# VH-VL binders against q9umr5: the designs that were tried, part 91

Target 1, 268 residues: q9umr5
Amino acid sequence: SYKPVIVVHGLFDSSYSFRHLLEYINETHPGTVVTVLDLFDGRESLRPLWEQVQGFREAVVPIMAKAPQGVHLICYSQGGLVCRALLSVMDDHNVDSFISLSSPQMGQYGDTDYLKWLFPTSMRSNLYRICYSPWGQEFSICNYWHDPHHDDLYLNASSFLALINGERDHPNATVWRKNFLRVGHLVLIGGPDDGVITPWQSSFFGFYDANETVLEMEEQLVYLRDSFGLKTLLARGAIVRCPMAGISHTAWHSNRTLYETCIEPWLS

## First folded at step 24 (VH-VL)

Design kk5
Fold by OpenDDE, look of step 24:
Structure kk5 (fold): chain C 268 residues (1-268), chain A 121 residues (1-121), chain B 112 residues (1-112)
Amino acid sequence: as target 1 above (268 residues)
Amino acid sequence: QVQLVQSGAEVKKPGSSVKVSCKASGYTFSSYAISWVRQAPGQGLEYLGYIIPIFEAANYNDKFKGRVTITADKSTSTAYMELSSLRSEDTAVYYCARVDFEYGSYGMDVWGQGTMVTVSS
Amino acid sequence: DVVMTQSPLSLPVTLGQPASISCRSSQSLVWRDGKTYLYWFQQRPGQSPRRLIYKVSDRDSGVPDRFSGSGSGTDFTLKISRVEAEDVGVYYCMQGTHWPRTFGQGTKLEIK
C-alpha cells in the first residue's frame, strides 16, 4: 500500500485548493490516504507561524502514529515553511518525502500581483519597519520576510525564519538540525513564472545578497555552515530540485504535468 | 495635522453589536497601524487589538476573541471596531490610536477622542 | 499575560515638587532585538490618553523636559522634576513587547 500523504496549505488558502491534487493522487496512486489539514485557513493563515506549527503538529502526530512505514508531506507556499519547522521540532517524525511546493524557503522580499496589496512596491523597501517589530512578528507574513538590505534587523527580529535556518544562535539549533535530517528526501519545487515567491529561487533556498543579486543554495551561509542540514542532505543525495517554467503560483497544486514530473515520483 | 476622529456615542441593548469607526487624516494610513483600547468608567485602560491596514490583518486580545472584529478601509483611511454579544461590562469609552511604524517609536502616539458605548437593558 | 504593576496608585504632590511613578513588569520587556518597548501615557481629566514616553526614555515631541523615563528589564520609572497644575491626571505604563499589550493600573496624580 501507498504511504499516507499529508497536505499543508499556504497563505489565504484552504483544503478546497487541493481538489485537483487529490484527484491526481487518487488516479495514479489509488488507495492512498490523503489528508489535507484544514487548519489556519483563510485569514487565520496570518497567525504566527510557530502557532501554526504547533497546531499542525497536533494534527500530524496521530497520522504519523498510524503509519509506521512513514508518510509523505506536500506543503504548499507558506505551508512549506510550516512543514520545515515541523520537521525541525519533531524528534520522532517519520516523513519519507518532504515535498516543498513553491515555498519561500529562504524567505520573501518582493512585490507580486497576487500579493501586491500585501507587498506593494512602494512598501517593500520600508516593510522592515513593520515586520521587524513586535507588532509585525505577530503575523505569519513577517515571520519569513527577509530584507536583504536590513540583514541585522532580520537576524535579530525574525522570530521564525532566522531560527529554523539556524542563522541566529539558539539552544535548539543542533537538535532541530538532527530532527530535520530524519527526512528521507527533500523535494524542492518552484519556477521562474511563479509570480509570487520573490525571488522565485527562494523555493530552492536561493536568495538575494545585499545587492539583490540572486545567489544559489550552495552560496548561502546556511548551506556553507550546514546550519540546519542542507549540505548534509545534498551530500547524501536527499535533495531533489524540480524547477518548472510556465506555472503561476496558484497553479502548482493543479497542474497535471507538474504533478507527474515533480510530485508523483515521490509518493511511493 | 495628524488626527483620528471617531464616530459618536452609542447606546446598545445587551446581546446586540456595536461598530465604531475611526477616521484617520494627516498621514499615510498604510504606514501605520490602528489600535483599539477601551476604558470602563472610572477604570484603567484595556487593550482590545490592532490592525495593520496594509496587511488587512488584525490581532486580538484573547479576552475578546470571538466578539471583537477590527477592520480597515484603506480607500477611506478608516478603521473599524465591532464588538458583538454586548454585555453591561462592555460599557466603556473606546479609543482608537495610531501605532507608529514609520519613525520606529511604535506604541500609540496619536489617539482619537473616544467613543462612549453604553450597554443597558 | 504580562502583568504591569504601578506604584503608587495615588500620588498627591505639592506644586513645584518632584514626582516619581514606578512600573514593574512580571517578565522582561526586552525584545529579541534588544529594545525595550515600554511606554508612558498621560490622561488628563476628561481627555484621551496622550503618549509621553516611548521605549523607556524617549520623549514625544511637545512633551516638557520635566518628564523623564528610565529603567530596564522589568523595572521602570516616570519622573516629573517639578509638578505643574496641568500635570494632574492619571498616568499609565504599557508594554508593547509581549502579546497581548497590557497596561498598568494607572497612577492618579493630584495636587495637595
Scores: ipSAE 0.927, ipTM 0.962, lowest interface PAE 0.5, mean pLDDT 95
Fold by OpenDDE, fold request of step 25:
Structure kk5 (fold): chain C 268 residues (1-268), chain A 121 residues (1-121), chain B 112 residues (1-112)
Amino acid sequence: as target 1 above (268 residues)
Amino acid sequence: QVQLVQSGAEVKKPGSSVKVSCKASGYTFSSYAISWVRQAPGQGLEYLGYIIPIFEAANYNDKFKGRVTITADKSTSTAYMELSSLRSEDTAVYYCARVDFEYGSYGMDVWGQGTMVTVSS
Amino acid sequence: DVVMTQSPLSLPVTLGQPASISCRSSQSLVWRDGKTYLYWFQQRPGQSPRRLIYKVSDRDSGVPDRFSGSGSGTDFTLKISRVEAEDVGVYYCMQGTHWPRTFGQGTKLEIK
């Protein structure tokens, strides 16, 4: 039998957004128990990410307990960060494949039409004033806002991304790394035509330097220092990168070709 | 001149709802946040919650157990505070105040004139 | 919730004399960025509150220099070097570091 699949949605999403994905999984892997977690839907997805991590943890623990052979995670957009954190704090998770579906794994510094109301061009450069404060960090979008021009503020103020990345020292860094390394495979999915994740390479742990030049995963300090196990995962062949062009952000979970190419191989 | 102008006094019955408005002017509405604070007669200040208009997201004091709803209309630079299931204990002056992100002082640097809400049978 | 405790609650002062108000928090108000989000507000009779001090010791524009804030961690003080008649009112400390934001009980300053 196929391992259960747990799906975590993204910002402003709900379980309904994944109806096509469920159809694809059911068709190609009949009998798979798929659970789309209907937590923090819609506007509630703006709750602090650590709060979300705790909520999702409570939901996945019983599912994992019923699946001793392991489970697969499909985590979309903001959900990818939630899942990475989840795997970091859980010392007993049994995740085989962690599929990060167009997630801002290295943060967001974007100005796109989809999020322009949140990150207008005129505001993007100044959003650090909001996000790197007690007020801003009480919302999920600021928890992974990564301003390359204000790295000091990011490192000091980020309550989530900087911690799970091991960019800021904390007492649980070693344990979180150990926990995260329990994952069988890390499947990174994203693409240049996403239109939301900015830069799109963030889905592959790439990100801007101080000049907004995109550096790849292997050039990132978190990789070089193996702060949360990224280098170790790569070394043992546990990281899969699946870039795909021509897919908009809201279509990653609904594109059949993407599913067959990047998701399906890791559900078996 | 930065100003927050609130709606007029309200008299409500227990169990009903009240919605107070706070119109901002003299600054970029989306660059700041709006907090709501109340003060019962002869009592101290109590923080209800705040909204960051650019995010269209609010954070609430759990003490009110979901009775408070804070919204903002960026097109009119107006914030709203709605309190439902009113009780006599909700009788107070309700203030809106600006949270300063622009200059990094945060805290409530500009206050509205207050709105008296009286809850009585 | 973070409890803010002010002392004294009543402060009668002679004109021209100094005044001091203490504010203690139940836990540290130092945020992860190393900054302390402690505020002082003044509320004159019949008026809305007015921010005097932000982040422990910074004065708002228009606030006389006779007002000063100090402190660190959990202990904070507002001082008025020379009390004037217009200083009559209630003073509140507020913490902005933790959610929810919380105020002290208030200190009522009166002229003897």
Scores: ipSAE 0.937, ipTM 0.968, lowest interface PAE 0.5, mean pLDDT 95
Fold by ESMFold2, fold request of step 25:
Structure kk5 (fold): chain C 268 residues (1-268), chain A 121 residues (1-121), chain B 112 residues (1-112)
Amino acid sequence: as target 1 above (268 residues)
Amino acid sequence: QVQLVQSGAEVKKPGSSVKVSCKASGYTFSSYAISWVRQAPGQGLEYLGYIIPIFEAANYNDKFKGRVTITADKSTSTAYMELSSLRSEDTAVYYCARVDFEYGSYGMDVWGQGTMVTVSS
Amino acid sequence: DVVMTQSPLSLPVTLGQPASISCRSSQSLVWRDGKTYLYWFQQRPGQSPRRLIYKVSDRDSGVPDRFSGSGSGTDFTLKISRVEAEDVGVYYCMQGTHWPRTFGQGTKLEIK
């Protein structure tokens, strides 16, 4: 029988968005128990990410307990950050495949179509003034906003991303790394035509340097220092990179070719 | 000249709702937050919540248990605070106040004139 | 919630003499960026509050230099070096570091 699948949605999203993904799983893996978590829908997705992590943790515990052989996570957009934090804070998670579906794993810095809907005027160069403050960190987008031109402010102010990346010293860093490393596979999915995740390589742990040149995962300090386990996972052969062009941000969970190529093989 | 101008005094019955407006001028409205603070007669200041208009997102003090809704209209540079299920203890002057992200002073750097809301049975 | 405690609550002072208002917080007000988000407001009779001091010690534009703020961690002070008649009113401290933001009870300054 197939391991249960847990689905975690993204910013301004809801569980309904995954109806096509559910159909694909049912066709290729009949009998699979799929749970799309119905938490922090719509504007509630702007709640602080640690609040969301706690809520999703409470929801996944009973599902994992009923499946001692393991579960899979499919985590979309902002949801991929929630899921990565879950893997760090849960001492006894039993996740086999963590499937990160176009998630801003190294942060966000851009006035993309998704953020332009929220911000009708370009604000990326000024958003650090809001985000790197006590007021801004009370909202989810600021918890992973990563301004490459104000890295010192990011490192000091971030309540979430700098912590789960091990970029700021904290007492749980060692245990979070240990917990994260218990995952069976990390499946990274994204592509250049996403239109929202900026840079799109954030979905593969790439990100801008101070000149807005993208450095890939293996060039990032968090990888080189193995601060939360990326280098270790890659050395084990546990990281799968599945880029696909031609898919916009809202279409990752509703494209059959993407599912068959990048998701299906990991739902054992 | 930065100004916050609030709507006029209101007299309300218990159980009803009130919506106070706060019209901003003299600055770029969408680049700052608006806080709401109240002061019951003869008493101190109590923080209700705030909105960051650029996110269209608000944060609320749990003490009001979902009775407060804070919104903003960027096209008119106006913030709104609605308090529902009014009780006599909600009688207070309600203030809007600006949060300065531009120069990083934050806090409430500019205040509205206040709106007296009286709840009487 | 972070409790902000002011002392004294009533402060009668002779015109031209100094005044000092204490504000203590139940938790450190140093935020993760190393900054302290402590504010002082003045409310004159019949008026809206006015910000005097932000981030512990920075004076707002147009605030007389006889007002000064100091302190760190959990213990803060507003000083008026020489009280004038226009200073009559209630003074509030506020913390901006923790959610929800909270005010002290107020200190009523009055001329003896």
Scores: ipSAE 0.822, ipTM 0.919, lowest interface PAE 0.8, mean pLDDT 92

Design kk7
Fold by OpenDDE, last read:
Structure kk7 (fold): chain C 268 residues (1-268), chain A 122 residues (1-122), chain B 112 residues (1-112)
Amino acid sequence: as target 1 above (268 residues)
Amino acid sequence: QVQLVQSGAEVKKPGSSVKVSCKASGYTFSSYAISWVRQAPGQGLEYLGYIIPIFEAANYNEKFKGRVTITADKSTSTAYMELSSLRSEDTAVYYCARVDFDEYGSYPMDVWGQGTMVTVSS
Amino acid sequence: DVVMTQSPLSLPVTLGQPASISCRSSQSLVWRDGNTYLNWFQQRPGQSPRRLIYKVSDRDSGVPDRFSGSGSGTDFTLKISRVEAEDVGVYYCMQSTHWPRTFGQGTKLEIK
């Protein structure tokens, strides 16, 4: 019997977006119980991420309880951040594989065509004014906005990303790290042709420095300090990096080749 | 000159809906937020919610239990506040106000509309 | 919700004399950026509210220097050094640090 799979969607998504993924899982792993969580769909995905984390937690707890052997998480885009936070706050989760599917794990600092419809009259260089305020932090997109040119504001104002990264000191940092390290495998998926996640390396915990040079995971302070367990996970062989070119952001969950190469191996 | 001009007074029956408009001029609409506040006759100020036009997203005071909907049309620099399932207690002057942002912080309510009287009566 | 408590609620003042209004919040208004988002508004009879002070003590443009704001944490004060006839109205404190935004009850300033 295969372990249950829980799917968490991204920004402005719904369960319908994962119909192909469900088909692939059913075909290759027949009998797998797959649950796509229909919470915070559409524009409700703009709610604060901690609110979302709480909602998704309530949904996954009973699923985990019925699966003592463990479960797999497939978390897409913004959902990947929700899942990482979920695994950080849950001291009793039983997640075997956490599959981060094109998620801005190290944050977002981009205004690609996909985002420009949301920010048609703004530049990314000025978004910090709104996002790093009591007003902006009430929206999910600001919860993981990571402006490399305003590090002080990010570290202080970020209500979500800076905390789950352990970049800002908080009383739960040690416990969250411990909880997150319960994961069996962290599978990081993304690619250069994504067109939304900016930089695309954010899906692999890479990100811009102050000169907007992209540094890889091993160069990040969160890794060097092992603030939430990345260094530890890597050392024990628990991190899998699966980059793939030629896949747009909205196709990560529907590409058969991607599924077979990056997702399927971890659904055992 | 920075200005917020609201729509005219409304008289509504209980259970109906009202939609008040707030047209902004004299500044870049998408660079600011718009807040909505109301004031019942002889009473204090009550915060309803706000919208960040560039996000096309609004945040609401949960006290209103989903009866308030705030929207914005960037093409016309106009914000809207719709209140449904109207009650007599919703009788008030409704105000829109601008919220500013810069590198040093946020600055709420520096410019106000003239107010819109909404009367709910059977 | 953060409760904002003003005192007094009624403030009769003689022309030319000073006035003081207190505002207390149920929790600290210091946000993570180090700013304290406490605002003071004036509402003259029949008019829309007007912001006088933001961030505890910063005056808006056009606001006379006879108005001053002070305080920290949870205790704040608006002072008028010399009350003038045009100062008649209701004054509100408002916090914009926490969600939802909340106002004080208002203080009605009138001339004796």
Scores: ipSAE 0.924, ipTM 0.961, lowest interface PAE 0.5, mean pLDDT 95
Fold by ESMFold2, last read:
Structure kk7 (fold): chain C 268 residues (1-268), chain A 122 residues (1-122), chain B 112 residues (1-112)
Amino acid sequence: as target 1 above (268 residues)
Amino acid sequence: QVQLVQSGAEVKKPGSSVKVSCKASGYTFSSYAISWVRQAPGQGLEYLGYIIPIFEAANYNEKFKGRVTITADKSTSTAYMELSSLRSEDTAVYYCARVDFDEYGSYPMDVWGQGTMVTVSS
Amino acid sequence: DVVMTQSPLSLPVTLGQPASISCRSSQSLVWRDGNTYLNWFQQRPGQSPRRLIYKVSDRDSGVPDRFSGSGSGTDFTLKISRVEAEDVGVYYCMQSTHWPRTFGQGTKLEIK
């Protein structure tokens, strides 16, 4: 029958946000066991991302064990970074589709009215001072903050993103790449009207250069060096890019057209 | 003039709560963090936790078993520390202190509040 | 938690003579940016603590030249080249590299 689906939420989020996504899955794939993980809800989503990865790992192990033929992951926003780290640290995961739903995969340099109290425009140019310190790295937002004008500080200070992207050398790089490459498909979803993920192309492994010009995935050093397996996955035909305009950040999991176009085909 | 001004001394019964305020002035509140530290009579310094007001995000020393809550109000440039389920061992002077940041590093506790004496007794 | 161990805990000293306080951490205090976040604080009787030294050896504004910090990794020293009467108080080392931030036990400096 249908593989179980595990859903991982984002920043300031909870399991209730996915009620419409659950309805869509039940309609198109009846009988599918869908688990929306109820961990690190609300303000707890600010905990260090490695702490969140550990907690979500403990929750997914029994689900994967009950489904030896595989599972799918649908991971939203910050949750997509948690999921990518899970795929790297779990030696024997059985994930077929990893569906990354508007996640800041190459980082965030946000100046957005949508999250005005987190990323005010007057502060984004200075936020690197806090984020690239021991104090800032103890919070999730700073674990993926990526200031394109202070790349040297990012590379040295990041406890999370620079490691899972293979941008800073570490002893686990080979094993993390091997584990990540066990995934069947990587499905990248996002769009220009998101309003939060900045640049929105971060959802597709694109990001700013020093002039704030967006370089696409294939122009990124982490792709060219195949540091964690993106080039290998693309060569296998295992990367699906599904951009969609007209969807705001909070609406990705409640838009039927997005579901039918970008998610439904990969749940079986 | 950069300063941190704390609320006045408190006398509390065991089992109650106390909330200490720390009002900042003379600097941009959102560019810094605020630490909370206590000192029992005749004893050393003990770190409680800190807040980064721009995120409204706090980190707590686990030894307080969820009894401490640290918050900030950016509109009034004020940080708060609340300690619940008070015990006689919580009798101490409670301090707030500022944390600074730049491109070269982080710099804890460059400015301290005057301290708030909290006495817990029957 | 990172344990910060000071020695001595009590330091009687003659006016005008040098004083030295040792601080050792149970883990390296070097953070990934290359900085070592070891700090020294002075608490005079009846007062709030005051920062003297940050990043091992950098003197805070208004701190006299007779105070100096040194060390690396896990072993650190605060020196006072010529103790003055106003130096009476308790001195704390403090690490801010690791969570939770931790203090040494304090060294009480007093005049013989």
Scores: ipSAE 0.869, ipTM 0.950, lowest interface PAE 0.6, mean pLDDT 92
Fold by OpenDDE, look of step 24:
Structure kk7 (fold): chain C 268 residues (1-268), chain A 122 residues (1-122), chain B 112 residues (1-112)
Amino acid sequence: as target 1 above (268 residues)
Amino acid sequence: QVQLVQSGAEVKKPGSSVKVSCKASGYTFSSYAISWVRQAPGQGLEYLGYIIPIFEAANYNEKFKGRVTITADKSTSTAYMELSSLRSEDTAVYYCARVDFDEYGSYPMDVWGQGTMVTVSS
Amino acid sequence: DVVMTQSPLSLPVTLGQPASISCRSSQSLVWRDGNTYLNWFQQRPGQSPRRLIYKVSDRDSGVPDRFSGSGSGTDFTLKISRVEAEDVGVYYCMQSTHWPRTFGQGTKLEIK
């Protein structure tokens, strides 16, 4: 039988967003128990990410316990960060494949049309003022805001991304790394036509330097220092990168070709 | 001149809801946050929650969770605080106040509204 | 929640004499950015609160220099070098480092 699949949604999403994905899985892997976690939907997805991690943890623990052979995670957009954190804090998870579906794994620093509807009167260059404050850090979107021009503020003020990345020292860094490394495969999915994740390479742990030049995963300090296990995972052949062009952010979970190419192979 | 102008006094029955408005002027509404604080007669100040208009996102004191809703209309530079399931204990003056942000930190509540008296009585 | 404790709660003062109000927090108010977000507010009778001090010791524009804030970590003080009649009112400390934001009980300053 197929391993259970757990789906974690993104910002402003609900379980309804994954209706096509469920159809694809049911068609290609009949009998698969798929659970789309209906937590922190809609505006509630703005809650602090650590709060979300705790909520999702409570939901996945029973599922994992009933699946001793392991489970697969499909985590979309913001959900990908939630899942990475989840795997970092859980010392007993049994995740075989962690599928990060167009997630800003290395953070967000964009002023796209998507962000403009959220922040119509703001520029991305000024968001650090709000996000790197006690007020902003109470919202998920600020928890992974990564301003390359204000690295000091990011490293100090970020209550989430800087910690799970091991970019800021904390007493749980070693344990979190150990826990995260329990994953069988890390499947990174994203693409240049996403239009929301900025830069789109963030889905592959790439990100801007101080000059807004995009550096690849292997050039990132978190990789070079293996702060949370990326280098180790790559060395053991556990990282899969699946870039795909022509897919907008809101279509990653509803594209059949993407599913067959990047998701389905890891649901066995 | 920077101002926060609140709606007028309200008299409500227990179990009903009240919605207080706070219109901002004299500054860029979306560059700041709006906090809501209340003060019962003869009592101290109590923090209800705040909204960051550019995010259209609010955070609430859990004491009031489920009863308080804070919203903002960027087009009119107006913040709103709605309190439901009103009780006599909710009788208070409700204040809105501006929260500022810059590269050096956050600065809460430098400008206040004039207050809105909400009386809850049977 | 962070508990803010003010002392005294009642402060009768003779005109021209100094006044001092203490505010203690149940935990450190230093945030990750290195700032300490402790604020002082004045509320005159029948008026809205007015911020006097932010970040422990910075004065708002228009606030007389007879007002000063000091402290660190968990212990803070508001001082008035020479009390004037217009200083009558209730003074509140507030922390904005932790959620939820919390106020002290207030200190009522009166003229003897």
Scores: ipSAE 0.920, ipTM 0.959, lowest interface PAE 0.5, mean pLDDT 95

